# VHH binders against Abasic site processing protein HMCES (HMCES): the designs that were tried, part 6

Target 1, 269 residues: Abasic site processing protein HMCES (HMCES), of Homo sapiens (Human) (q96fz2)
Amino acid sequence: CGRTSCHLPRDVLTRACAYQDRRGQQRLPEWRDPDKYCPSYNKSPQSNSPVLLSRLHFEKDADSSERIIAPMRWGLVPSWFKESDPSKLQFNTTNCRSDTVMEKRSFKVPLGKGRRCVVLADGFYEWQRCQGTNQRQPYFIYFPQIKTEKSGSIGAADSPENWEKVWDNWRLLTMAGIFDCWEPPEGGDVLYSYTIITVDSCKGLSDIHHRMPAILDGEEAVSKWLDFGEVSTQEALKLIHPTENITFHAVSSVVNNSRNNTPECLAPV

## First folded at step 3 (VHH)

Design b12 (from od6 with K59D; framework vhh_ozoralizumab_d1)
Fold by ESMFold2-Fast, scan of step 3:
Structure b12 (fold): chain B 269 residues (1-269), chain A 118 residues (1-118)
Amino acid sequence: as target 1 above (269 residues)
Amino acid sequence: EVQLVESGGGLVQPGGSLRLSCAASGFTFSDYYMYWVRQAPGKGLEWVSEISSSGSTIDYPDSVKGRFTISRDNAKNTLYLQMNSLRPEDTAVYYCARGPEYYSLDYRGQGTLVTVSS
């Protein structure tokens, strides 16, 4: 998983993240650094994406079931990184394999500190290899959407009004992530960065790509992954597995260039 | 401390107009969907309107559609309801509300009484 769409305006995104805390209280996540959120139909590594994490990471005595939403850099910079420029990190931390997460120091250490987050996206992109050609077919992959009186259809959206109806009740893709906090050696603001945990592809996606992000399907899984105050690392890792509750459609090659940031990137072809 | 304070209610004749205001404080107003709900004497709460954080998504039930207009000023932390062509059945206490959905409100103001009568 190396390309996502997360284009919702901040307000729509916030509403899409409505949840219940452990007391049954309905809530919206509280923002940190909302000015760093940059909506895009075509997000690549090193850009910022919104993640959910427990309020307890920032506030002493906070209920660990309460959620913060914050933009974080895609590509985990370990807390022990000694260079002054995070772009000089020698290894790729865009994704973290589920089978080796407890073996690699870059991921094991933050995971041991409870630094679990849920990475938010409209969906993600994968490129299918086609037999007999060097051309790859891109697909947009996302949760099945529940139709409501307020919702539109992505396949029938042909105007700004119809697109707004699609997005206003969109069920965001919720991917399991690990984050870390890096303090620049020369001073400056703490950098929050994340990696997406990956698993073997499910049967439904196996013809498109051999790997997929670890998707947290439903509020119970999301809540347990985030709640590092009550849910141990061992218990949380049981949530990391392939899911079949996913859908996709082919999209235009416009998405291939990460500089293209238009609705055409995810429109069905 | 979250506070929602409604104003603008009053007595008006059928066919008249009123503009309600709601002053919000204690939270980042621009991050929340906002709602107007009302309660007529002896009846339950009825959803009247909703507006997204940016103001781009707006919805009404058929009972007020075409007569009422919701709007917001995020710079002033204020929610508005313009009510035109008022009818006796619009008589109710009107509440400004915050929540993830109109049926799941986190906070509601004290309300402002609107009476439509000759």
Scores: ipSAE 0.000, ipTM 0.104, lowest interface PAE 19.7, mean pLDDT 86

Design b13 (from od6 with Y103W; framework vhh_ozoralizumab_d1)
Fold by ESMFold2-Fast, scan of step 3:
Structure b13 (fold): chain B 269 residues (1-269), chain A 118 residues (1-118)
Amino acid sequence: as target 1 above (269 residues)
Amino acid sequence: EVQLVESGGGLVQPGGSLRLSCAASGFTFSDYYMYWVRQAPGKGLEWVSEISSSGSTIKYPDSVKGRFTISRDNAKNTLYLQMNSLRPEDTAVYYCARGPEYWSLDYRGQGTLVTVSS
């Protein structure tokens, strides 16, 4: 997973994240740094994306089941990094393989501190390897959605006219992430940055790509991943596995250039 | 300083074989997933093979499965690609690469050219 779409206006995104805390109380996540949220149809590493994390990370006595939503930099900068420029980091932290997460210091340390987050997106993009050519076919991959005008899920057969109207009740993709907090050695604001955990692709995606993000399918999985006050690292890692509850459609090559930021990036061809 | 140095490329006839090598230095080779990727003239990068740090997990795309074999020697800090039954469409510059995933490479070498032609 190296490219996503997260284009919803802040208020729509916030409502899409409605949840219940441990006491059964209906809530919306509380924003931190909402001005840093930049909606885009074409998000690449180094940009900020909204993530959910436990309120307990910010308030010592908070209920660990309550959620904050905050923009974080895609590309984890470890807390122990000693250089003044994060671009000097000698390894790519855009993704973290599920099979090596406990072996890598960059990921094991923040996991030990409970620094689990849920990365939000409309969906993600993958480029299918085409047989007999180096040309790649991009696909937009997302949770099955409800069509507002009829009972059913939105899909590849839907017209561009219908596509514009589906965002009102869009089910956001919820990906398992790990974040860390880095203090610049020369002073300045603490940098919050994250990585997306990756797993082997499910059967449904295997023809497109052999890897996929670890998707947390449903509120029970999301709440357990976030609740580091009650759910241990070992228990949380049991949530990390391929998911079959996913759909996709082919998109045009417009998405290939990360500078293109229009609805055409995810529109069905 | 991280270095990946490929060798073993050359001209070969269709149906022939070549073995590529990659000498790694400047990092703990045995801690990293390694990749072979290639770029044909006028085209983008294509993933060719993937191998886990221990060598126990190996993956290929359908285009090379059954013809190419990736392997590693952690004691020698060397990555290999054995290429059999070569086809004209395998003509490309082959790169040794390191990264968490093949689309998120953090280092790659200068490449070695493989030309499959009569």
Scores: ipSAE 0.040, ipTM 0.544, lowest interface PAE 7.2, mean pLDDT 88

Design b14 (from od6 with P100L; framework vhh_ozoralizumab_d1)
Fold by ESMFold2-Fast, scan of step 3:
Structure b14 (fold): chain B 269 residues (1-269), chain A 118 residues (1-118)
Amino acid sequence: as target 1 above (269 residues)
Amino acid sequence: EVQLVESGGGLVQPGGSLRLSCAASGFTFSDYYMYWVRQAPGKGLEWVSEISSSGSTIKYPDSVKGRFTISRDNAKNTLYLQMNSLRPEDTAVYYCARGLEYYSLDYRGQGTLVTVSS
């Protein structure tokens, strides 16, 4: 996974992340650095994306089931990184393979600190190789969406106008991530950055791409991944596996250029 | 004190083989990526191979792919480089290096000289 859409306005995104804490209380995640959130239909590595993480990471004695939402840079920069320019590492830590996550110090160290996050997106993009051509076919991949009275049916055959109606009750894609905190050697603000854990593609996606992000399907999986105060690394990693509860449709080549940031990027072709 | 000690270099004819070893001490060897890098006389450092902490992920540049094999023995804290079909352009000082993924090297050994000549 190397391209996502996360275009919802901040207030809509926040409501889409409503949850229940351990005691059953309905809550909205509390924002950290909300002005760093930049909605986009076409997010690439090194840009900021919103993630959910446990409040306990920021406040001692906080309930570990309470959630913060914060923008973090895509491309994990390890806390132990000693160089002055982290930009070279960002392209290499966009994804983290599930099968080697405990072998790589860049990921093992933050996992040991409980630095698990849930990466939020409308969905992600993948490019299917087409035999006999140098062009690849992009696809937008996302959770199945339920119908509402306002949005009507959604699918590959729907017009762009119909797609505009779906966002009020869109179910965000929730991907398992690992984050770290890096302090620049010359001083400056702490950099929060993340990587997306990847797994083998499910049967439904195998014709598009051989890998997929580790998707946390439902609130039980999301809460267990985030709750590092109650759920060990070993138990949390059991949540990391391919998911079949996913859908997709082909999109136009407009998405290929990461500078293009319009609804056409994810509209069905 | 972190120590990496290379051995196994020497003079070999083109087409020959050598096996390099690196003895590691002073840290938990099984926690780190290990690398082989080399430096030809008057040239910069060149990446030769890398191996993940468990040995599951191994990478080579095209210049040595199919000829060199990296391996490790975590029980013995030892890194190896099997070099086959050696060419004159493989002549260099070979260094064992400790690091994390993506070339985050923090320690390098003293090196062992490999000379490929008739």
Scores: ipSAE 0.000, ipTM 0.101, lowest interface PAE 20.8, mean pLDDT 84

Design b2 (from cg6 with G105E; framework vhh_8cml_1)
Fold by ESMFold2-Fast, scan of step 3:
Structure b2 (fold): chain B 269 residues (1-269), chain A 121 residues (1-121)
Amino acid sequence: as target 1 above (269 residues)
Amino acid sequence: EVQLVESGGGLVQPGGSLRLSCAASGFTFSSYDMGWFRQAPGQEREFVALISWSGGSTDYSDSAKGRFTISRDNAKNTVYLQMNSLKPEDTGVYFCATELYDYSEPSYDYWGQGTQVTVSS
């Protein structure tokens, strides 16, 4: 997973993240740095994406089942990184392989601190190689959506009003992530950055790409991954596995250039 | 550190054969697909051949199909390209490549330095 769509307006995104805390209280996640959220149909590594994480990371003695939503940089910068420019990190930390997560210092250390997050997206893109060439067919991959006459479909949304209907009740993709906090040596704001954990692809996706993000399917899995106050690292890692509850469709090559940020990036072809 | 080192290039006459090798180190070779590309003077890099991580499937460009054979030896961390019936238009620098990242964008992440193949009389 190295390219996503997360284009929902902040209010729509927030409502899509409605949840219940441990005591059954209905809640919306509370924003941190909401002005850093930049919606886009075509997000690449080093851009900011919204993640969910436990309130306990920010507030001592907070209920660990309560959630914060915050934009974080995609591409984990380890807390021990000594240089002043995060872009000079020579390791690619866009993804963290589930099979080696406990062997890599960059991931093992923040994981040991409970720095688990849920990465939010409309869906993600992968490129299937076409036979006889290095040409690739991009696909948009996302949770199956509940369709009604009123909600519409991606292919039917040809006006601004119809596009809003497609996204009103969109079920966001919820991917397991690990984040870390880096303090610039020259001073400045703490940088929060994340990586997406990856697993072997499920049967349904294997013809597109051999790897997929670790998807947390449903509120119970999301809750357990986030709740580092009650769920140990060992127990949380049991949630990391391929899932078949996913769908996809082919999209235009316009998505190939990460500078393109239009609905055409995810429209079926 | 990830390294790919090509060898086996050289000067050959039209109709001749060459076998290229690519020695890989710094990653779990048997878990990743390997590809061969070439670049002629003044042109973009062109796909030549691909072999899956297990060796169970292969793919070729139209220009390579029937003349070139890609293979691998996972015990030796090496991928090969057997080139037969070479033509002047096969002249170029041949590169070994792999993608080690867990995403499938239309680029290869790691490239060797290349080995020169020249086909002339």
Scores: ipSAE 0.136, ipTM 0.556, lowest interface PAE 3.7, mean pLDDT 88

Design b3 (from cg6 with Y101W; framework vhh_8cml_1)
Fold by ESMFold2-Fast, scan of step 3:
Structure b3 (fold): chain B 269 residues (1-269), chain A 121 residues (1-121)
Amino acid sequence: as target 1 above (269 residues)
Amino acid sequence: EVQLVESGGGLVQPGGSLRLSCAASGFTFSSYDMGWFRQAPGQEREFVALISWSGGSTDYSDSAKGRFTISRDNAKNTVYLQMNSLKPEDTGVYFCATELWDYSGPSYDYWGQGTQVTVSS
């Protein structure tokens, strides 16, 4: 996962994240730094994206099942990074491979501190190489959506008008992430940044790309990943595996340029 | 610190053979797909061959099928292109390339400097 869409207005995104805490209380996640949220159809590494994390990270004695939503930089900057400029980091932290997460200091340390988050997106993009050529076909990949009360999915053949209406009840993609907190050596605000954990692609996506994000499918998986107060690192890592509960459709090459930020980026072709 | 260094190019007569090598360093070679591309004078860079990270699958352009074989040695961090039955049309600079991310993009991310292959009599 190296390109996403997360275009919902803040209020719509917040309602899409409605959840129940451990005691069954219906809640909306509380925002931190809402002004840093920038909706886009075409988000690349180093941009900010909204993530869910436990309230316990910010409030001593908070219920660890309560959720905060905060924009974080995509591309984890380790807390131990000593340079003044995060762009000088020698290695790419856009993704964290599930098979080496406990071997890489950049990921093992924040994971040990319970710094797990759920990365939110409308969906993500991958580019399929066309056999025998250098040509690439981009795809938008997302959770199956309820088209109407009569249908369990949204189709690529639907009219543009129908695609404009789908966002009111869109099921956001929920990806397992690890975040860290970096304090600039010269002072300034603490930087919160994240990486998306990746796994081997499922059978349904194997023809597009051989890797996929670790998707947390459903409320139970999301709550266990976030709840670092009750769920150990070892327990949480059992949630990291491929899923077949995804769908996709081909999109226009407009998405190739990360500066393009229009609905055409994810519209079916 | 990522480096791709091609070698093995040269001048060969039509019908001859060459084996190109690409020595990779600065990344976990065994985790990434590797490709070969070529560029003839005045032409766009074109795909030649691809090998998956494990070596379990390969892909070839129509012009390369049946004549070229891509292979890799993960212990040596090297990808190879064995070229047989070379034709004048195979003349060009040959590049190895890779994508060093767990995601795909619109194009390859890392390229070597290339090695010249000339097929003439």
Scores: ipSAE 0.466, ipTM 0.724, lowest interface PAE 1.4, mean pLDDT 90
Fold by OpenDDE, second read of step 4:
Structure b3 (fold): chain B 269 residues (1-269), chain A 121 residues (1-121)
Amino acid sequence: as target 1 above (269 residues)
Amino acid sequence: EVQLVESGGGLVQPGGSLRLSCAASGFTFSSYDMGWFRQAPGQEREFVALISWSGGSTDYSDSAKGRFTISRDNAKNTVYLQMNSLKPEDTGVYFCATELWDYSGPSYDYWGQGTQVTVSS
């Protein structure tokens, strides 16, 4: 996964992340550093994206089922990294393969500390190689959306008004991530950064791409992944597998340029 | 140890040309896809070009299409980026990358240190 969309306004995004804590109380995640949230139809590595994480990471004795939402840098910067510039990291930490997560220090160490997060997105992009051509067709991949009488499918939104209604009730893609905290050697603010765990693609996606993000499908999976206080690393890793509960459509080449940040990135062709 | 070392960057005028090279070591070069990325100041790293392990397939960003050409010499463990008709907006640090695990996607595992390209009058 090298490209995502996360364009919802902050308030809409927050509402979309409504959850129940361990006590069954309905809650909204509290924001940390909300000003770092930058909505975009075209998110690339090194950009900031919102993730969910347990409140226990920030507050001693907090209920570990409570959730915080925070923009973090895409591309995990390990805490042990000694260079002043994260861009000097030679190892790509955009993704973490599920099969080698325990073999790589950059991922194993933070995971062992319970630094699990849920990366939020409208969906992610992948490129299919076209047979006989050097061209790649991009696809937008996301959770199936519930068609309500009032909310037309993305494909049926013939009017701007209908499009807005679709996004108001959009089910966000929830991807399993690992984050770490890095202190710059020269001082400054602690950098929070994340990697997306990847798995072999499900059958439905296999013709497009052979790898996919580990998607946490449903509140239980999301809660267990986040709750490092109650759920062990071993148990959490059982949640990491391909899912068939995805849909996709072809989009224009507009998304190929990471500078393009328009609704056309998501639009079916 | 996997190493990627970029070279060939420099200062050029608009409309000029540069040829970047990336020398690879520490892995079976001919078995992996190679790519180029760039990062302008204050901007995110962006995809520029990729070439398959065999050299039979290439892909480019929209901005690179028609102006840039990626190639490789497997005997020399080197990937190249020929850049023509350079524009000021092409200014940035250019990075070489290799994909060790995925042959079909834009996911790369290793990066070089980069080479500076500056396009200015």
Scores: ipSAE 0.007, ipTM 0.230, lowest interface PAE 10.4, mean pLDDT 88

Design b5 (from cg6 with L100D; framework vhh_8cml_1)
Fold by ESMFold2-Fast, scan of step 3:
Structure b5 (fold): chain B 269 residues (1-269), chain A 121 residues (1-121)
Amino acid sequence: as target 1 above (269 residues)
Amino acid sequence: EVQLVESGGGLVQPGGSLRLSCAASGFTFSSYDMGWFRQAPGQEREFVALISWSGGSTDYSDSAKGRFTISRDNAKNTVYLQMNSLKPEDTGVYFCATEDYDYSGPSYDYWGQGTQVTVSS
């Protein structure tokens, strides 16, 4: 996964993340640094994206089932990184392969500290290679949305006007992530950054790309991944596998330029 | 900084063979798919061959199937293209390219400078 859409206004995004704590109480996640949230139809690595993480990461003795929502930098900067500029990191940490996560120091260490997060998006983009050519066909990939309510459907015949009707009840994509905390050597605020765990593609996506993000399908999976106070690393890693509960449609080349940030980026073509 | 350096190009007669190499540095080579592309004079770049990060899968253009073999040595950070039964239409600049194994983009992330292959009598 190397490009997402996360365009919902902050209030809509927050409501889409409603959850139950361990005691069955309905809650909304509490924001950290809400002013750093920048909605976009076309988010690339090094930009900030909203993630969910356990309240226990910030507050001693907090209920580990309670959730914080915070913008974090996409592209994990390891705590041991010694340069002053995170963009100078010599290896790509946009994604973390599930099969090597326990072998790579950059991921193994924060995972051992319980630094698990859920990365939020409307969906993600992948570019299908066309045989015998350099041309790529982009696709927008997302959870199946509730069709029986008919609040909206995305299709090739729909206008951008009709698309706006679906977002109030959109089911956000929930991807398993690992984050770390980096303290700048010259001082300043701690940088929180994340990586998205990847797995082999499911059968439904194999013709588009051979890898996919590890998607946490449903509240039980999301809760177990986040709750590092009750769920061990070993148990949490059992949640990391391909899922078939996904859908997609082709989009125009407008999305190719990460500077384009309009509804046209995810509109069917 | 990511660097890809191609070598092994040259002049051969039709029916001849060449082995191209691409030396990679500045990234975790074993985590990336590697590809070969070519560009003939006055033409667009075209796909030739691809090898997965582990070497477990390969893919070829129709023109390359049965004649070319892509391989890699992860210990040496090198990808190879063995070209047999060369034809004049194989003439062009051959480029090594990479993209992250875990995601695709609108284009390949990194390209080498290329190595010239000329097939002529």
Scores: ipSAE 0.147, ipTM 0.544, lowest interface PAE 3.5, mean pLDDT 87

